# VHH binders against Type-1 glutamine synthetase 1 (glnA1), part 23

Target 1, 342 residues: Type-1 glutamine synthetase 1 (glnA1), of Dictyostelium discoideum (Social amoeba) (q86b00r158to499)
Amino acid sequence: PRNSLQRAIDRLKNKFGISLKGSFEEEFYLIKKGDNNNSSVASLLNSIEKLDHGTFANYHSLDCYGDILEKITNALEEQGLPIEQLLSESGSGQFEITIDYTDIMEACDRHIIVRQTINSIASYNGYIATFIPKPFDGLVGSGCHAHLSLWDTNDSNLTPDANGECGLSLVNQFFIGGLLKHSKSLTALFNTTPNSYKRLKPFYWSGCNVSWGLDNKESFIRIPSSPFSATDGCSNFEIKTIDHTSNPYLAMAGIIHAGFDGIENSIAPPPPTSLFDQSVLNNQLIPSNFEDAIQSLKENHYLCENIGNDISNAFIHVKLAENKILKELSDDDQILKLLELF
Below, E stands for the ipSAE of ESMFold2; O stands for the ipSAE of ESMFold2 at other seeds; V2 stands for 0.75 times the mean of E and O plus 0.25 times the DockQ between their complexes.

## First folded at step 12 (VHH; framework vhh_7qbe_3)

Design a2 (from y1 with Y29W; at its last look DockQ between E and O 0.90; V2 from the best seeds 0.71)
Fold by ESMFold2 at other seeds, look of step 13:
Structure a2 (fold): chain B 342 residues (1-342), chain A 123 residues (1-123)
Amino acid sequence: as target 1 above (342 residues)
Amino acid sequence: QLQLVESGGGLVQAGGSLRLSCTASGFTWTMGWFRQGPGKEREFVASISRSGGSTYYADSVKGRFTISRDNAKNTLYLQMNSLKSEDTAVYYCAASIVYYGRHLWSEGDYDYWGKGTRVTVSS
């Protein structure tokens, strides 16, 4: 799968002189062990969701977990992974960590190291770190949103154009057009368990709409604004649906091939949508379950062939088998099984 | 909710020294000191990372002020030496509950603030 990403990187660079840079927003929960002799970890997760949410709950999580968070940040910095930020999220015991952006292959490698480090430090200190997308209906979900940008051979950012739609250059708009064209198939690569689709619901700000827009948290592609966007354009775009069940190398290979299609065929995205104007008509949604997402990928011969037919077929076979096993379990048993996998 | 309480302000002669303290009610990442002189906007003075390994100072106080912290006591300190009349201000303790890998110069980088302690340097 790493080789598949390298081929995608080479393809984009050789044809268009474009490279992809990015980073992930790593969302996770910390669960303390040792005070509970309960044989079900799902019971422990239920205790988390009963905590009050808000500003007080946000600081309460930091105050309760400060010691372990300090150990995590120290370990990442000592490994040369410069942390951009770490913050408490809205879920009790939920945190988000972001490493500075870099070339996409290195960003994927960093993503693996961040997860390994958090898991190792948590385990050594009597905690469980979990990256599962939606541990229970009452808890906010965890994703790993990707922030991406396009660069030329002179290492200049090609993404911004202050005069372009949503502050984006035309080439980046075509890249996004390709992403939207392939969004249903890409969902199979991004969200690979039945649990993933408990997070991916309309009005959860998970990015279920096959659309794009400035600061639109309901869109598959969100364009983050800054105080300088009017002068300098927008420097990156965000894919919100990706979660930790994905293989990052495969997910990014799919992204690059989809964007390549957009540029090669000059696929214009539809007009952007805004969260605040609520002007929504017949908007499409990404698949609401894995079976529909994987069926879209099966039918997408362009993506499967470019990723590699052997790799794509193996992925489809393995994930269908895994999903069959997971769907036969109770909700609590699914959580326990997912803790073994992620 | 995090509370920050400053102490140690007062009247001191020019050339003298004073130590400010700020006790936090719980865990903080970066902490800092800001000050507001008469008729001026609030300005950055100094900051220190949670570990104590990264400290930063405004040019006007470098070499005269030392920031430090004791995490076991949740207390931030500012040792102010060689005080000048221009150091007269209300000094504010500030804390971030977000870990940043960058230096925090701006008021907007800090989430919680103390009520301030007044320092008056007489000529």
Scores: ipSAE 0.671, ipTM 0.870, lowest interface PAE 1.0, mean pLDDT 88
Fold by ESMFold2, look of step 17:
Structure a2 (fold): chain B 342 residues (1-342), chain A 123 residues (1-123)
Amino acid sequence: as target 1 above (342 residues)
Amino acid sequence: QLQLVESGGGLVQAGGSLRLSCTASGFTWTMGWFRQGPGKEREFVASISRSGGSTYYADSVKGRFTISRDNAKNTLYLQMNSLKSEDTAVYYCAASIVYYGRHLWSEGDYDYWGKGTRVTVSS
């Protein structure tokens, strides 16, 4: 899959002189291990609530977890990973870490290292770190949102245009048009377990609408604004649906090939949407379950061929088998199984 | 909720020294000092990372002021030497609850603020 991403990178560069840069927002929970070493989903949730008392625990979570978070940040800095930020997220015991953006291959490599480091430091210090998309029904889910931008061969950012729709250049709008065209198929690459689809709900800021828009947290493609957006344009775009069940190399290969299609065929995205008009104006949603997402990918010969037919067929076969096994388990047993895998 | 309480302000002669303290009620990432002189906007003075390994100073105080912290006591310090009349201000302690990999020099970078301690430098 890493070689599939390299081919996608080369294809975009060779045809259009464009490279992709990005970073991931890594969302995860920290769970203090109990003394009796017995685990259930209810026991894990209780451990979080005893240590972290609030649903809006931005400071309380930091105060409760400060020492372990400090060990995590120190370990990442010692490995030379340039942390942009780490913050308490809205779930009790939930945190988000972002590494500085870079070329997309290195961003994917950093994504792997960040997860490995967090898991290792947590385990050594009596915690479980979990990246499961929806480990607790009553708490917000965890994603790994991708922030992306297009760059030319002179290392100039091609994404912004203050005069363009949502502050984006025309070439980036075509890239987004391709992403939206392929969004249902891309969902199979981004969200690969039944649990993933417990997080992906309309009106949960998960990005389920096949749309795009400025600061629109319900859209598949969110365009984040900054203080300089009106004068300089918007510097990047965000895909919110990606979660940690994805293979980042495969997910980014799919993104590049989808965006390539958009640029090559001048696919204009639909008019942008805002939070206030989504339910009335655009009823298209990404698939609500893996079976529908993977069926869309199977039928997407363009993506499968460009990613590599052998790689795509292996992915489809493995994930269908894994999903069958997981769906035979109770909801709680699925969580416990996923904790062993992630 | 995080509480920040400054102390150590007072009246001092020009050329003298003064040490400010700020006690935090709990864990913080970067902490910093700001000041607001008479009729002026609040301005950055200095910041220090949680580990103490990264410090940053405004040009106007560099070489004269030293920021430090003691995490076991949740206390931030500002040692102010070679004081000038221009250093007269209310000094505010600030803390970030977000870890940032960069220097924090803007008011918007900080989430919590103390009520301030007054420093008056007389000639």
Scores: ipSAE 0.658, ipTM 0.865, lowest interface PAE 1.2, mean pLDDT 89
ESMFold2, look of step 12: ipSAE 0.650; ipTM 0.863
ESMFold2 (binder alone), look of step 12: mean pLDDT 89; pTM 0.914
ESMFold2 at other seeds, look of step 12: ipSAE 0.663; ipTM 0.867
ESMFold2, look of step 13: ipSAE 0.648; ipTM 0.858
ESMFold2 (binder alone), look of step 13: mean pLDDT 89; pTM 0.913
ESMFold2, look of step 14: ipSAE 0.639; ipTM 0.858
ESMFold2 (binder alone), look of step 14: mean pLDDT 89; pTM 0.911
ESMFold2 at other seeds, look of step 14: ipSAE 0.670; ipTM 0.864
ESMFold2, fold request of step 17: ipSAE 0.603, 0.608, 0.580; ipTM 0.848, 0.848, 0.843
ESMFold2 (binder alone), fold request of step 17: mean pLDDT 89, 90, 89; pTM 0.915, 0.916, 0.916
ESMFold2 at other seeds, fold request of step 17: ipSAE 0.639, 0.644, 0.612; ipTM 0.863, 0.860, 0.855
ESMFold2 (binder alone), look of step 17: mean pLDDT 89; pTM 0.914
ESMFold2 at other seeds, look of step 17: ipSAE 0.622; ipTM 0.849

Design a3 (from y1 with I97Y; at its last look DockQ between E and O 0.64; V2 from the best seeds 0.00; counts 0 for: pae E 6.0 > 2)
Fold by ESMFold2 at other seeds, look of step 12:
Structure a3 (fold): chain B 342 residues (1-342), chain A 123 residues (1-123)
Amino acid sequence: as target 1 above (342 residues)
Amino acid sequence: QLQLVESGGGLVQAGGSLRLSCTASGFTYTMGWFRQGPGKEREFVASISRSGGSTYYADSVKGRFTISRDNAKNTLYLQMNSLKSEDTAVYYCAASYVYYGRHLWSEGDYDYWGKGTRVTVSS
């Protein structure tokens, strides 16, 4: 799969002189290891109750994770991974680590190291870190949002244009047009378990709408703004649906080939949407389950051929088999199985 | 618990330069500089992520000020060049921890504040 991404990178660069840079927002939960049985759903639920027992209103409750989070950050920095920010997403034991953007191949390599490091440091310090897309009913899910930008051969950012729609250059708009065209197929690469689709619901800010827009948290493609966007344009775009079940190399290969199609064929995206604009939501959602997503990918000969037919066929076969096994489990047993994997 | 101590303020002639420093007593993520001129509300000047990969500047200081940090020394810097009389203010160092959202330019997202260092730019 790494070689598949390299071919995608080379294709975009050779044809258009464009390179992709990016980073992931790594969302995860920290759960204190329980008594003598930390593998059961009961132990998992008991661990989260003990860990997050205090109130969110006081300093002690909000700061109870400070030591473990500093250890995680230091471990990542000792490995040469530059931490941008660490945030508390919900105050219920969920956190987000953001790594500096870089060339997309290195960003994918860093993504693997980040997950491994968080798991190791958490385990050594009496915690379970989980990247399961939806580990708890009633709490927000965990994704790994990708922030992406297009760059030329002079290492200049091609993404912003203060006069462009949503502050984006025309070439980036065509890239996004390609992403939206292929969004249903890309979902199979981004969200590869039945649990993934418990997170991907409308009004969860998961990005289920096949749309794009400035600061639109419900869109597949979100364009982040800043107070400086009016003069400088917007420097990047965000794909919100990606979660930790994805292989980052395949996910990014798919993204590049989809965006390549958009640029090569001048595919204009639809008009952008705002968070409250209901006029463009005419049944334009990503698939609501893996079976429909994988069927879309299976029928997408363009993506499968460019990723590599042998690689795509192997991915489809393995993930269908894994999903069949997972769907046969109860919800509790599925969570236990996913804890072993993610 | 976390202490932020600014230094490097003083009197400087218009067109001149100053370098502000802020030493943190412990671990920080995002850091920034804010300033408050006479009779004005505190305003954003510049901010920097922990890695230094993201920096932001107020329009009024872009091209003249450079924010940087040295995490080994727990120190934040603001290099101020081509100073103008309107840059006269008390400059505050700010730092965030994991308590708030990701708004590098919003003072509400910063948990810890220094006492400030006074910069006076004379005509």
Scores: ipSAE 0.203, ipTM 0.645, lowest interface PAE 5.3, mean pLDDT 84
Fold by ESMFold2, look of step 12:
Structure a3 (fold): chain B 342 residues (1-342), chain A 123 residues (1-123)
Amino acid sequence: as target 1 above (342 residues)
Amino acid sequence: QLQLVESGGGLVQAGGSLRLSCTASGFTYTMGWFRQGPGKEREFVASISRSGGSTYYADSVKGRFTISRDNAKNTLYLQMNSLKSEDTAVYYCAASYVYYGRHLWSEGDYDYWGKGTRVTVSS
């Protein structure tokens, strides 16, 4: 899959002189190990509730976790991974770490190292780190949102245009048009377990609407703004649906080929939507289950051929088999099994 | 109980330079500088992510001020060049322990504050 991403990177660069840069927002829960090794979903939730009465904004939660978060941050920085941000997310015991953006191959490599480091540091310090998309009913799910930007051969950011719609250049709008065209197929690459689809619900800010817009948390493509966007344009765009069940190399290969299609064919995205706009409430959704997502990918010969037919066929067969096994488990047993994987 | 201590303020001639420092008593994530001029409300000056990968500046200081940090020393800096009389203010160091996925431009987004250091720019 790494070679598939390299071919996608080369294709975009050779045809258009464009390179993709990005980073992942790594969302995860930290769960203190109990005397009984946290062997049930109820015991996992109890461990979180003992330390945290809070929400997304709870300073008490960060005080209880400050030591482990500092150890994680130091370990990442010692490995040369520059921490951009760390924050407490909406879920109790949920955190987000973002590494500085870089070229997309290195960003994917960093993504792997970040997950491995967080898991190792947590384990050595009596914690379980979990990246499961929706481990707890009633708590916020975990994604790994990608922030992306397009760059020219002179290392200048091509994404912003203060005069463009949502502060984006025309070429970036076409890239987004391609992403939206292929969004249902891309979902199979981004969200590869039955549990993934418990997170992908309307009004959960998961980005399940096939739309884009400035600061629109319900859209598949969110355009982050700042007070300076009116002068400078918007420097990047965000794909919100990606979760940690994805192979980052395949996910990014799919993104590049979808965006390539958008640029090559000048595919204009639909008019942007806002979070408060009723049109977001009525937009078409990404598939609500893996079977429908994977069927969309099977029928997408463009993506499958460009990713590599053998790689795509293997992915489809393996993930269908894994999903069948997982779906035979109760919701709680599925979570416990997924803890072994993510 | 995080403590932030600013230093480096003083009197300087217009066109001159100053370097402000802020030492944190512990681990910090996003940090920023705010200022309050005579008879004015406190306003955003600059902010920086923990890695330094994201920096932001108020339009009034872009190109003249540079924010930086040294995480090994828990120290935030503001290099102020080409100072103008309107830069006269008390400068406050701020740090966020909790971050809500926005760039920290509003004082309500910062959890910890220093007591300030005065900068006076004379003509």
Scores: ipSAE 0.164, ipTM 0.625, lowest interface PAE 6.0, mean pLDDT 85
ESMFold2 (binder alone), look of step 12: mean pLDDT 88; pTM 0.898

Design a4 (from y1 with W105Y; at its last look DockQ between E and O 0.65; V2 from the best seeds 0.00; counts 0 for: pae O 3.0 > 2)
Fold by ESMFold2 at other seeds, look of step 12:
Structure a4 (fold): chain B 342 residues (1-342), chain A 123 residues (1-123)
Amino acid sequence: as target 1 above (342 residues)
Amino acid sequence: QLQLVESGGGLVQAGGSLRLSCTASGFTYTMGWFRQGPGKEREFVASISRSGGSTYYADSVKGRFTISRDNAKNTLYLQMNSLKSEDTAVYYCAASIVYYGRHLYSEGDYDYWGKGTRVTVSS
């Protein structure tokens, strides 16, 4: 799969002189282990709720998480990972960490190291770190949003254009057109478990609308603005649906080949949408379950061939088998099984 | 909500020294000091990472002021030496609850602020 991404990178560079840079926003929960009852979903949820109960509990939970978060950031820095930021949600036990953006292959390698480090530090210190897309029905889900930008051979950012739609250059608009064209197939690469689709709901800010727009958290492609966007354009775009069940190398290979199709065929994206105004003709959704997403991928001969037919076939077979096993479990037993995997 | 309480301000002669303290009610990442002189905009003074290993100073105080912190007491310090009349200001403690991998020297980098402690340097 790493080799598949390298071929995609080379293809985009050789044909168009374009390279992709990016980073992931890594969302996860920390769950403090108890003695005897910390092995069920109800026990795990109760542990989070106890940390957030009352005024003294809120202050105490800051002290509890502070120590483990400091150990995590120290460990990442000791491994040479340039942390951009780490955010905490007060009272929820959920955190978001972002590493500085870089060439997309290195960004994927860093993604693996970040997850491994967080899991290891948590385990050694009496915590469970979980990257499960929707571990708790009553709490916000976890994704790993990708921030991406296109660059030329002169190391100039090709993404911004202050005169372009949503502050984007025409070439980046075509790249996005390709992403939206292939969005249903890409969902199979981004969201590979039944649990993933509990997060991917309209109005959850998960990005399940097949659309794009400036600061639109409901769109598959969000264009982040900055104070300088009106003058300089927007420097990057964000794919919101990706979660930690994805193989980052396959996900990014799919993204590159989809964007390549958009550029090569001059595929214009539909008119952009705003968060509260879907008056433009973009009311389509990504697949609501893995079976529909994987069927779209199976039928997408372009993506499968470019990723590699043997790799695509192996992915499809393994994930269908895994999903069958997971779907036979109760919701609680599915979470417990996913904790072993992610 | 995180609360920051400064103390240690007062009247001191030029050339003298003063130590400011700021006690936080909870966990913080980077902490810093800002100051606002009469009729002036609030300006950055110094910042320190949670570990204490990364410090950053405004040019106007570099070499004269030392920032430090004691995480066991949730307390930030500013040792001010060789004080000048231009150091007369209300000094504000600031804290970030977001970890950043960079120096924090702008007001927008900080989430919580103290009410300030007044320092007057007599000429």
Scores: ipSAE 0.390, ipTM 0.729, lowest interface PAE 3.0, mean pLDDT 87
Fold by ESMFold2, look of step 12:
Structure a4 (fold): chain B 342 residues (1-342), chain A 123 residues (1-123)
Amino acid sequence: as target 1 above (342 residues)
Amino acid sequence: QLQLVESGGGLVQAGGSLRLSCTASGFTYTMGWFRQGPGKEREFVASISRSGGSTYYADSVKGRFTISRDNAKNTLYLQMNSLKSEDTAVYYCAASIVYYGRHLYSEGDYDYWGKGTRVTVSS
């Protein structure tokens, strides 16, 4: 899969002179380990504080977990990973860490290191770190949102255009058009377990829409604004659905090939949407389960061929088998199994 | 819920020294000092990371002021030496509850603020 990403990177660069940079927002829960019951979901629930706030910076979680968070940030800094930020998320005991953006291959490598480091530090200090998309019913899920931008051969950011729709250049709009065209197939690469789809509920304004928009947290693609957006345009775009069950190299290869299709064929995205706009009612949703997502990927010969037919076939085969096993487990046993994996 | 309480302000003769303290009621990442002189906007003075290894100073105080912290006591300090009349201000303690890998020198970087302590430097 790393070689598949490298071929995608080369393809985009060779044809259009474009390189992709990005980073991941790594969301996870920290759970204090109980005495003798690491295998019980009920015990794990008793080890966490119940959700009672909906803010990104939750001081109560920070105050309770500050010492372990400091050990995590120290370990990442010692490895030379340039932390952009670490903050408390809305779930009790939920946190988000972001490393500075960089070329996309290195961003994917850093994603792996971040997860490994957090897991190791937590385990050594009597905690469980979990990246499961929806570990607890009633608590907010965990994703790993990708922030991406397009760059030219002079290392200048091609994404912003203050005069463009949502502050984006036309080339980036076409890239997004390709992403939206392939969004149902990409969902199979992004969200690879039955549990993933418990996070991706088709909520009213929930962000499962095959759409895009400025600061629209419920769209498949969100365009973050900044204080400088009015003068400089928007510097990046965000794919919100990706979770930690994805292989980052394979997910990103899919993203690049989908965006390539958009640029090569000048695919305009639909008009952007906002949270309060009735026009969102005309948008399709991403698949609501893995079986539909993987069927879309299986039928997407363009993505499968460009990623590599052998790699795509192996992915489809393995993930269908894994999903069958997981679906035969009770909800609690499924969570316990996923803790071994994520 | 985080509370920040400054102390140590007062009247000091020019050329003198004063040490400000700020006690936090719990865990913080970066902490900093800001000040607001008579009729002026609030301005950055100094900041320090949780570890104490990263400090940043406004040009107007560099070399005269030293920021430090004692995490066991949840206390931030500002040692102010060679004080000038221009240092007269209300000094505010600020804290971030988000870890950032950069220096924090803007008001928007900080989530919690103290009520301030007044420093008056007489000529």
Scores: ipSAE 0.446, ipTM 0.762, lowest interface PAE 2.6, mean pLDDT 87
ESMFold2 (binder alone), look of step 12: mean pLDDT 90; pTM 0.920

